# VHH binders against GDSL esterase/lipase 6 (GLIP6): the designs that were tried, part 4

Target 1, 339 residues: GDSL esterase/lipase 6 (GLIP6), of Arabidopsis thaliana (Mouse-ear cress) (q9c996)
Amino acid sequence: KSSSTVPAIFTFGDSIFDAGNNHYNKNCTAQADFPPYGSSFFHRPTGRFTNGRTVADFISEFVGLPLQKPFLELQIQILNGTSNFSNGINFASAGSGLLLDTNKFMGVTPIQTQLQQFQTLVEQNLIEKSIIQESLFLLETGSNDIFNYFLPFRAPTLSPDAYVNAMLDQVNKTIDQIYKLGARRIAFFSLGPVGCVPARAMLPNAPTNKCFGKMNVMAKMYNKRLEDIVNIIPTKYPGAIAVFGAVYGITHRFQTYPARYGFSDVSNACCGNGTLGGLMQCGREGYKICNNPNEFLFWDFYHPTEHTYRLMSKALWNGNKNHIRPFNLMALATNKITF

## First folded at step 1 (VHH)

Design d09 (framework vhh_7d4b_2)
Fold by ESMFold2-Fast, scan of step 1:
Structure d09 (fold): chain B 339 residues (1-339), chain A 124 residues (1-124)
Amino acid sequence: as target 1 above (339 residues)
Amino acid sequence: QVQLVESGGGVVQPGRSLRLSCAASGFTFSTYPMGWYRQAPGKQRELVASISWSGGDTNYADSVKGRFTISRDNSKNTMYLQMNSLKPEDTAVYYCARGTYDQFLYHPSEMDYWGQGTQVTVSS
C-alpha cells in the first residue's frame, strides 16, 4: 500500500462522523444503537446514524486505514494498557454542534469537550507528536445549531447573522486548538442543505412540498464564511494545509440529477414514519423501512444513507474545485509537509 | 502523470472471446471507480461497464449484460473486461477511463482521464 498516505485520521464533529461515541455515553439520549441502523454493511447497530458506513469510514478505507473506533470505546481500553491510537481516533458525537447549548439537554458531547479529550491524550504523550503532525484531521459541525434555531420553544436571542457569527467564533477556536496540538492537514467540511432533511416536517413553519428555504439560506451563510476561514489557515498557521469540502453543492447535485446517482427518492427518509418519513426516528415503535436504501438520499429523518455518504466521500476524495478546495482529500493525504 | 494503457484488442470471429486489460499509473488506483467505454464508427461513445473502487459494485450496458464481465485487481493497478460470445455489433474502439465522484457515470464527458483505446473487430 502507499507509504505516502497519512498514518492516522482524527475526526471531530456530529452525526455524519459519529462511530459509536454516543453509545458509550450513559448520559446521552441521542442514540442509533438499535436496529435497523447499520443493517446494510455491519449487519448490526454500531452507533452510527445511518444504514452502514459514514464519510469518516469511507475516507479511512480510501487512505488504507481500518475503520475508526470511537474515543469512548478506546478510553475503556486505556485502563488495560493495550490501547493503540497510532491509526487515529473518532471523537464525533451525534447531535452536537459548535454552540455549547446545542442539544445540551440530550447529553451530547460538544465539540469543545471533544477537543479536551484529544488535548488530554496529547498532553499525556499517548499519541506521538510526529503522528499528529502527519495525520489527517476531519471536521464537520453546525447542522444541529442551525436546525435548532428554528425550534419554537428554543427561541434564540440572536439574529440569524449574529448566530452564524457565534458559530464561526467556535470554528476559529477549534482550528486554533488543533493547530496548537499539532494538526497540519485539516479538512473542514461545509454543511449540506439542512433545510431539506425530512425532520423539517416537525417544524410548524417549514414547508413539506419543498426544502425549508430560510434554513438553507442560513446554512449557505455559514458555509460562505467558513470557506473564508479555511482559506486563511495556511497564512495564519505556518506549516498547516487546509481544504474546504463543498458538501452543499455536492448534495445539491444529487438532488438535481438523482437518476444519474442511482436515486429514486431524494426527499423522504427510507426509515421512519409520518410525513416525509420525518416525524419518527428510524427503529422506534411503528417505524417503516424502504425496500432499497441505495435509492434514497436520506436514511432517517436527519441523516443520509450509506450510498449518499459513499458518493459524497468520493467527491471529497477525488473531486475537482467544485467539490473541494483548493485541492481534494487525496492530494491533502499524499502531500509532503516539510515545515 | 496519470496514464491508462489498454491491451488485449484484436480481430476475432463471432462467438469467440477476448479479454481487455487497462494498466493504470500515476494515481492511487484503488480509490477510483473505473469504466470501459466503446465507440463504433459514426456513433457516440457509450458506457460498456463500470466498477466501483473496491470491485464490490458493477454496472453493465443492456447490450452486453450476461456476456461481458468487468473486474479489477487493485494490487496490480489493473482493470479487466472479459468479453464472451462476441457479436459483430461489439466492433468498436474500447476505452479505459477513470471516473470522478460519479460512481456510476452515465456520460462520457464526466470522466477525468482516458486511455488511447484498443480496437476490437468481430467479423467473419
Scores: ipSAE 0.000, ipTM 0.131, lowest interface PAE 17.5, mean pLDDT 87

Design d10 (framework vhh_7d4b_2)
Fold by ESMFold2-Fast, scan of step 1:
Structure d10 (fold): chain B 339 residues (1-339), chain A 127 residues (1-127)
Amino acid sequence: as target 1 above (339 residues)
Amino acid sequence: QVQLVESGGGVVQPGRSLRLSCAASGSIFSEYAMGWYRQAPGKQRELVASIGSSGYSTNYADSVKGRFTISRDNSKNTMYLQMNSLKPEDTAVYYCAALEGYSFPLEYLDTGTYEYWGQGTQVTVSS
């Protein structure tokens, strides 16, 4: 472990990162604050949408920092005079997307609001500028935007291409805002194969014997253009360095060669009920649970297992250019930046 | 809906050229991303080239890159594949395919992802 690693991690996005923000939001209906969520690691629910640690948790451990606290928990501690932001903060909200209307009916915290929460802390001088400039910024969002495009009660007003472009406009605004607030080490992760999630069983026109191809094409479209945006960050934003996490390819490899990664099931939710385990949320009345979550790619109808997140996080941390470009997270976290 | 009809196939000697055309009817052609697939006897269907709805972005299989050029004329509702320096391994039935709402080239797509397919046109490269 070198003293040259980042002092803090600031995390923005959706359920692959959410450390309990939704739990502390009393009006939010997107919850995982009940058993058996968290059962494999924390031995209790923490608000994380998996059986244990998320990608943000593993990256925190790899960097040598404590597991992140959700912003809303730390906000309560500010009111009590006890909060500490020196090791970073997790703003992620499960169910949120790039577009303001994505799951708004569920009371999720949109990324725009997550950024405003961070901006308020910066403007109030609650986080040292030097910490922000030296810290790792983790971003991932968009899966909920794309899944919702295909919901049965939805009549989309935009074509798939126009919808993805609207999402990418928000990516550009997000990067611009965090840069202006002092961000210099940026990791933006692609979407995984959203069309493969068990919850597609709820969609009337989605196949269950294979992944939903049109949804995955939309995710790939977003990912390709996201990579182009990430690649120009060092040119457009002086002093910033950025990496693109190729999560789609990483996850696709688990689906293509499951036995190599310890998976016996890459299609069904370990925890849920109905077709694919995709028709009922894990932990709701009537749910079923598998014997060994480590053998499943999916924990519940939308979300990967801790084992999947462990493998994904290792690939992002120390992987080659097939996993993360142009450098891995270890290189991003240890590089000395000239300001 | 879209109906696709391929033309321009035939028998040619190695090193020669062919131009395939795919004529579309039905829905507004300019709203569809399109591609060419091919299938040789005893082989699986594979992507050759794709083009976004605007025509500005293209993608090619490594085996044809530098030899084949995909283009489209939205005013004529037609997509083209210009095939230069043809090789015996290019022998296959060539299929036109379309998917609504995409403006960039489609890559790594399963054949089951496309909404509309043509009937195919035979290309044979032999001496």
Scores: ipSAE 0.000, ipTM 0.247, lowest interface PAE 14.8, mean pLDDT 87

Design d11 (framework vhh_7d4b_2)
Fold by ESMFold2-Fast, scan of step 1:
Structure d11 (fold): chain B 339 residues (1-339), chain A 126 residues (1-126)
Amino acid sequence: as target 1 above (339 residues)
Amino acid sequence: QVQLVESGGGVVQPGRSLRLSCAASGFTFSSYDMGWYRQAPGKQRELVASITSGGDYTNYADSVKGRFTISRDNSKNTMYLQMNSLKPEDTAVYYCATNLYEDLGFYYSEPVFDVWGQGTQVTVSS
């Protein structure tokens, strides 16, 4: 018989998932721990880079688990001997990427360090191995790597193809590491159309009347090759099952048929200022905010609204092969794992 | 009424040039990446060239690099393929394509592309 739930969720990646880790990292300048972040759901900032819940939050609710706590908050509780993380941990750090140098000057926690934090807990027997083997692993990263490729003061040495392959080398290392630590149910999400984010207005060579085509080509190149890596996981890692979340396609449907999904604006940030709402971070002096965030695809200059994340999470949870492959998160979470 | 219509095919001698056009209608052309595919008799379709929605980035098959140039005019809802130094091996039906419904872009080979034109024949022979 099939299992109806997973005991825990372990989440790694960037601002799409960050539940407040950057808030607890005092050297980090990538912050959303001030109003109006969190205003639509939590009625206060939590460190999440949106007006409410992220994809990780919605998946936690769909699985029947409480919303995840950031690792750095739980680390304080560990030092006090009171930690409880039997339902999982969120290691994600906003602004991080697959490459170590991505936003290093901002003090973000790179994915390699996120994995090391998880490894330390496993090696110290602070998480039961049986819990890890039955748990859902959520991974998404790479948007910051690709956006940063186009920053003029950080001119890359590598071609777009070579840069994407360097990112994918880190994907392979990430999968290998979590598998060796006991991961068996893996969901790796593609990048969305990062060239469409309002923050592209800050890039000297990016158009503002349309999405940045070069950036989206690079994101699609990463996504195609990421899917090839995910597809080989069950063959390369015995006992592991994995799904590819087609986030690019899901987001593009929202942009193509906005009224169908309740959107009146799929181009501008609800919260920000300047061209596209993309020149100023939401919450900084002089920011402006829209009347109804549920009508906007983007909350701030980089990040989707809670409404966008809700729709995306539903598509990933119960969708068909156009949304997630080879099966959806509900199937991944309720399937019995063979060891 | 989503439609792609190719034109400009024909019969040419080796070393000559042809320019193909693809006229698009029924969708927001400027929002979608476009590509040219070809299919020779008895072979599967292969990507020849692709261009991003804004025209800012292009990709080419290794067999056509340096000889073919893809371009687009979003004000006219038209994509072009300039084919120089044509070889007998370029003989194929050329298809204009886009991906409206799967949103995966041009990184998957056939059968992923959702919208295709009817094709235009290019024959390179003496």
Scores: ipSAE 0.000, ipTM 0.150, lowest interface PAE 13.2, mean pLDDT 86

Design e01 (framework vhh_etentamig_d1)
Fold by ESMFold2-Fast, scan of step 1:
Structure e01 (fold): chain B 339 residues (1-339), chain A 123 residues (1-123)
Amino acid sequence: as target 1 above (339 residues)
Amino acid sequence: EVQLLESGGGLVQPGGSLRLSCAASGFTFSSYAMSWVRQAPGKGPEWVSGISGSGDYTYYADSVKGRFTISRDNSKNTLYLQMNSLRAEDTAVYYCAKDLYYDSSGYYPLDYRGQGTLVTVSS
């Protein structure tokens, strides 16, 4: 389409992007490869942690590319000589974070390993450097690091400030690595209000009648410092252009003006059980499901609905500086950028 | 009914070794990841180590990496923790835990039901 000129999208991060990588990882326990995940769009589970398409899926559609395949599916096809990388790859792993220890015993693929997978394909000359240099790089990670800071059996040894700085050190390493591998168009998205997820109902001392303020303070701290890192990319990495997706503010607007966006519930999971729908994963024995997922901000105890992702993706694609900075994804993808 | 019975703790000198065992029953042992969790006097619980259901993948807290080895024998429904180069800071009650992440996205807390086994590292 005339609104898109990038040949491919390379996606790294967690559950807002995961297109089924965890499904192909037999030692990973973070799964959404069972009903009713995917029921609203795919009419089957695909491994995506929502009722339909993720942010990566919507951006692929807006760019004019097919929906991304997970790297681990493509890795099986490489062994059989049947792979195609021309439109990009999704490396994202649900449950992963910036820190290596985040959900490590769940067998998630940490972002460092996602980058090694990409590097291996580049080194084996399976992706042309010219394609990489013209492609869009989508990154989002950190929600699992921050949520896990508050888990009772993973007692943090660092203060919140030091923990966030450790996460940001990994952001700097991630950007450096993809730049050296040829990335030139980088979109790094902030975290949403993690303290508002229904799963907070499982945390000791977290309130259920309002969002968990301490957790959202950490998310905002990470987001502010992430924006500073993104802003310096064109100066630190010659030829690179980067945008900061202000996901926290976008999501907060949905919570503040729910009726305007078609939401009747911005607090409870559509699919789950217990307080907030937050005490049981969607699809497990005893789960309950709402009548209309399009009226819910949250699909399950941690993840937004397809409707939420659709609205967020539109704001990131064609929005103003309150949504994405210094320009939107349409501008980033179409080479209509002037400094 | 899930039952986890820890054993093997005791008094050991700094630099010494102990092997902890956990006898599991009431569930299909090989289908669940297992963890060791410890609680030192006056402190909260700390995750120590984890192992996949097959035993092929192992994970360690930075404080114990290179010193502790987790293993399992699925034919005996038993989990082990080999503890080498023990330090005073390793003094804690050690609990065996069934990993609830097996059937969830990893947001459920670890399930441990046993009495634990006390490890005291002192001269």
Scores: ipSAE 0.010, ipTM 0.342, lowest interface PAE 10.0, mean pLDDT 87

Design e02 (framework vhh_etentamig_d1)
Fold by ESMFold2-Fast, scan of step 1:
Structure e02 (fold): chain B 339 residues (1-339), chain A 127 residues (1-127)
Amino acid sequence: as target 1 above (339 residues)
Amino acid sequence: EVQLLESGGGLVQPGGSLRLSCAASGFTFSDYAMSWVRQAPGKGPEWVSGISWSGGSTYYADSVKGRFTISRDNSKNTLYLQMNSLRAEDTAVYYCAKEGFTYYDILTGYLEPFDYRGQGTLVTVSS
C-alpha cells in the first residue's frame, strides 16, 4: 500500500488543543466552559479556549475524523461501561506547560500526567497497538512556562537559557515516552509569539504599544532548539517520522500582513476588558466582545480566534517548508514525502 | 532552613510613612526574587510589590503604585518596603515572601502560594 490516512489522532498540550478536559476537572480554575466561548461554531461552550474550533479540530476534519473528545469525558464513559478510543483522544489541558510547577495550583493537568493517562489506556489494552502505531500524535506546549517566567516577583533560579533547556529536557522525555508507547507519526508544533498576547498588559514592565520582545526572544530560543530535537527523531527512534510546525513564523506573517488574511486587529482581544482586552477573561462579569471575531487574531487575553486557528491549520496541513518541515501534515498523515 | 523575619510595622496616622524590613537566611538571597504580600483583617492575601533577584526590576500593585517603593540589599540579605502617604485601607499584616514558583490567578489578581513566607509585621493606619 502506497498511501493511507491515519486512523486516529492523539493530542497533548495546552489551550491551543484543549477540547474540554479542564471542564471535567472540577478542581481546575482555568476554565472556558461558559459563554461566549464556542459561540461562533458550537453555539455553546465546549471547554475550548476560543470562539469555535481549535487547531486539533481542524486537523481532525482535514484527516476525515470526527472532532476529538477530551480524555476526561471518555473516562466518564469508561465508568459507565462504554467507551471508544479508535479515532483518538485529546489529553490537552489549558494552562499546563512542560514544567510541573507551571500553573500547578490552578489545578491544570501537566503534560507528564497527560502522558500517564495515555499510558494507562495503552497498558489496559483499551487502545489497539496497531492503531497507535499508525496514528498521528499532535504536541504543543511551553507558552505558559515562558509567560510565567516574566510574571512580577518572578525570581528565575535559572537563566533564560537554562530555563529553556529545562523545558527541552521535558520535551525529550515526552518524545521518548510516546515512542515507547507506540507512537510513530509525530507532529511537534513550535510556540507562537507569546510576547504578543493581550494578557501581557497585566505585566507591569511589558509594553502595550508593541509585543514584549524579551518574551518572544525566549520563545524563539525554545523553538530553535525544539526543531533540533524534532530533526533527530528519525535517527534516534527507528521507524518514527516527525515534523516541526513553525507556528511562530505562520503567526508573525498574519501580524505583518493582516489585511491579506482578513484581520483588522492583530493586537487586541475580541473578548475581554481593559488595556488590549487583556486584563479580564472573556465571559467574566464586565467583559466586552467585538462585533466580528473573524477580523481579530486574538479571541481572548491568551488565545487565538477560530479564524486564526483555521488559517494556521491550513498552513500546517498543506504548507511548504516555511510553515512545517521537513514536510506537511498531509504528507505525514498519508505517508507521502515530497523533496 | 529558610527563615524570613519582618520588622518595622506599627501604628501610624493617615498620610504618614513606615519602612518595613525583612531579614532573610537559609538560602542564597541574591538568587531569588522577593515580594511583599499583605492581609487585612477578614480579607484574603493581596500581592503588594515584587523585586527581581538583582534589584534591576520592580513591580507594584495599582493600589500602592507611586506611594510604595520596594528595594533590596543583597550584601545584607535584606528586603525593604518604603511606604509613603499611608491610608486606612493599607492596614494589614505585611509578609515577606520568597518566590518558589509562579501562581497568578488572572481573574482575581491573587498571587499564591509562595515557596516561603515570614510571620508578618502589623501595620495599622488610624487616628
Scores: ipSAE 0.000, ipTM 0.202, lowest interface PAE 12.4, mean pLDDT 86

Design e03 (framework vhh_etentamig_d1)
Fold by ESMFold2-Fast, scan of step 1:
Structure e03 (fold): chain B 339 residues (1-339), chain A 127 residues (1-127)
Amino acid sequence: as target 1 above (339 residues)
Amino acid sequence: EVQLLESGGGLVQPGGSLRLSCAASGFTFSSYEMSWVRQAPGKGPEWVSGISGSGYSTYYADSVKGRFTISRDNSKNTLYLQMNSLRAEDTAVYYCATSPDYDFWSGYSYPEYFQHRGQGTLVTVSS
């Protein structure tokens, strides 16, 4: 865990990773920069969409690095002549997806823009190439794309299969871009069961007494094809090693055997209001909060609790092939790559 | 202040056509997805059609697909709905609305889709 030898972590994706990028983006409406977000660990909001640490935070701790700073915070420090990239950078933006138009009206930073931000720093020699080549790259995105496919009052132009394939085209472009920028240790996480999020209560055709099966079918289609892409990375990109984080299976196990993992509720948001706690964002006027977030799988209408992220991060760090393939993050972070 | 003004409604016979217009002001029109939503007597609101900010992508409810065409003129800040082959069940008050009214992160439900809508324009399809 603390035996990791990677010098830095570079993180791209959505709300499971966002460390406050949305907070520093004035035009973004997807925010968690108000109480009670962060209340269980930071004792203040940090812009993270949970009650404490995210998966990226736990992995940083496991490799022995300080918690990551969001890129937009570091960009302000660059303008002031003060910047530190020694532990890596978090580019993730909550609400973003693989498709450029996913939550575009909310002002989220799409993954394409996250990659451009990273490319600019690399091209300006603000990060040493040797650091990039030795560092861990964390990627996860797609839940917002799939949830938005099922938005009411819309007729999607693509079938579910074609929509998932469009997302996977963007995965291929993302991997190609980070490889060309020097990435060699790549961890790409699957989606969890997005059809189980409490916010499905807002969808008129989604059941509330069980997970939304059609949405989870799309998530599983994406995950299966993502694993195929990750498996060919070492062959297609010489010198690169990559792992597939089986987040769907990990989360499904928490839902199937909740007592084993300390959960008394795997269906409702700890923080929110209405059916499933899913009709109102945590922290908005009229919200309610549970007594013990550690007993809940979901913190708010979209996002897991710190406890869920802790368990998930441990499974990804030191787990077996049921959790992460072909080897775990500890092995990825300590594996010797010759450039 | 966002302002939306619908026009073009009226009485039309089954099989007829109407073109609705929505004049928008108070925001950068070309940056927003726009929609048409209708409310028939005794029923809840029904989303009818949507168009991307650029006008490149269009979306339709199954009930109107093939009969209605949504379009926009960003130089005039105007949204249009061309309605052909009108049926009695198309009788409703038609509203134009912005996509940001449906923001899941702010806890909006689909009934709140009318947050930034105009007064509406009545379409009656009857002989």
Scores: ipSAE 0.000, ipTM 0.207, lowest interface PAE 14.3, mean pLDDT 86

Design e04 (framework vhh_etentamig_d1)
Fold by ESMFold2-Fast, scan of step 1:
Structure e04 (fold): chain B 339 residues (1-339), chain A 128 residues (1-128)
Amino acid sequence: as target 1 above (339 residues)
Amino acid sequence: EVQLLESGGGLVQPGGSLRLSCAASGFTFDDYAMSWVRQAPGKGPEWVSGISGSGGNTYYADSVKGRFTISRDNSKNTLYLQMNSLRAEDTAVYYCAKGPYLGELSFDYPGSDAFDIRGQGTLVTVSS
């Protein structure tokens, strides 16, 4: 049974949350619907970009809810008259970002479209208003925007500062839209150290013997300004409560004290090929896989292992102010909203 | 140093076919995904097709899907693009590009700048 007062979770963002939306999207080339994705928990691929459960899955378990279904799977069930939205929905699309052009050619579902999907369900009264108002809203996005800024085939027109501000403009629009649709319990997670992902090995100006400093500076800039936005939510949006998940610091702690968390490797992908395991996606012909994914921080060239997500989710759920601010997800989920 | 040399372009009539080639050197060819990118006169670059390091997985832009086929010969360090049912709108300079892989965190459309790993391209003209 649930240890929380929230009836449902609504999830928006990228690959740390995607529960299979990309799998059900025929126009999308960003896929993890093939082995060995999901092999450590589901014993089959589910469209999740890791060897098992994501952060959204662990939070669902901590709240006492079933693992979320992707919106596109539920959309098929609407046609069959079998849809159930009472426990929430996962709208996340791997590869998406805050900016519309981020991975657009790959057919990812941008966050703006994810919000329109949610709005349509709300406006058609397919989700009870009381459920929305009492539910937990999970948001995380921006790593794809920042990584793409440094791609060798991209000629960025904006400075890093202006690019981050364009991303934050979309954060403000996202928060405004979900609030107007009834959201009152909001958890917005920061980016991790995206400059540490194994796929940096494919960037001509990125070091492989250490994390890509310039990229992490940009991620920290976004995170600092995101926290300022989250901190003003209760003042700007009456009745809303919000927390900032300090994912960067959580991940940095795993890299600083790896043995404490069971890691023997915090730099290389468990599944992939080439330098850092970063030059080929896990599961593509010619890939190699490690013996024990639980000892690796990274599963593939971009994404953490299930073990990393488990530790991160625990820190977000019951952690202190170094992990999540002003209080943790357990407090957010059990707090009673009064108007 | 990374070197990419495109060839096989030329003048072809609508409905015709051409096969482009890209000779690669200076890196372990089979470790990297490869792409074809084109730039039409007066337009920005457009990603056309991608292939995994082994050749087991292929990806296509909607504008070329069903007409173009990407392939590679890792024993020859060569990338190919078989273009069938060519249209006037396929007229462009075609460039061979070493990765990145076309996964979640992939490239946006290439800029107009010269790239360190990009060759001179090969011109495809579909006319008359």
Scores: ipSAE 0.000, ipTM 0.147, lowest interface PAE 16.9, mean pLDDT 85

Design e05 (framework vhh_etentamig_d1)
Fold by ESMFold2-Fast, scan of step 1:
Structure e05 (fold): chain B 339 residues (1-339), chain A 126 residues (1-126)
Amino acid sequence: as target 1 above (339 residues)
Amino acid sequence: EVQLLESGGGLVQPGGSLRLSCAASGFTFSNYAMSWVRQAPGKGPEWVSGISDSGGSTYYADSVKGRFTISRDNSKNTLYLQMNSLRAEDTAVYYCAKVSEWELLPTDYYYGMDVRGQGTLVTVSS
């Protein structure tokens, strides 16, 4: 029995949220639709880039809603004469970013296309407008943009500051578009310490005995400026309420005090191969897997374990101002602040 | 200076009830999750219950679920534990604990014991 007041959740972003959209896009090469992805909870791959549930899944459970279906699965159901959007939709695509060119060669669905998919459903009146206005909107994106800035033999056309500002221009457009489509309860999560992901082992200029400092500086620049954007949403968009999820600080706390959170390893991928477990995707020929994923912060070369997502989601749901600002997702979802 | 002062313990018969209180001072009580932890004679500490900073979320150890209720009054800086259907195995010193500002949740892990009070003794005996 749920005590939540939100009827639905609409989710946009990258692999922290992707519920299988990439799986239903056969032209996309960024896939997790093979073992051992999903093995700890679903006992099968679902297209999620972890061993079980993502942040979006945990938040759905906390509000008392069923786990979200990816939009592309629901689109197939529309074509077959069935559809149900009343509990929300997950539009997230693993590998996508704020910039259109980010992983474009892999066939990922960029945030701009995710918004177009949502707009099409709104324009076709496939979901009640009142549901949209009362629903929770989850957004997180940018890690792929920043990681790609540091790819070998890539000469960036912009300085780090200018590149981050280009990403933030897309954040502003994203917020404007969802507000115009009816969004009123917005949660935008910061990036984690992307310079700490095991896949940094693929970068010739990145250290492996410590996190990639230059990459984390860029992530922190994005996060600081993102918080400024989120803080002005209620003023700039009448009737809108917004929170900033401080994911960087939450993840950094796990890395600083790992034993307190049940972690024995916060540096290596549980599933992968090579240095840090970061040179090979989990599930590809020659991969190796740890004995207990619950003791690892990272599941594969880019992505946290279900245990990490569980702890992160709890911090975002009922945490204090160090975890999420100006109030938590429970307060946002249960309408505690709107009189 | 963080201070936690527990009260309400005592001798009670099996099946009886007690209400524990914890008066908090020296920090902004409404900003922190709080926990109850107990330690029975000759045993290690056991996490009993936790509550979020707003009171909107509560957590219970399986051993007390359905019998104990945690609550808080942020206007009075006070944490409560209502203990019903008490059993001999509930005999312990009960501690009020402040969760660190960076700790996620009071759980059955050591986390809820970062800062604790002096304790209050609960004895369930006929």
Scores: ipSAE 0.000, ipTM 0.215, lowest interface PAE 12.5, mean pLDDT 87

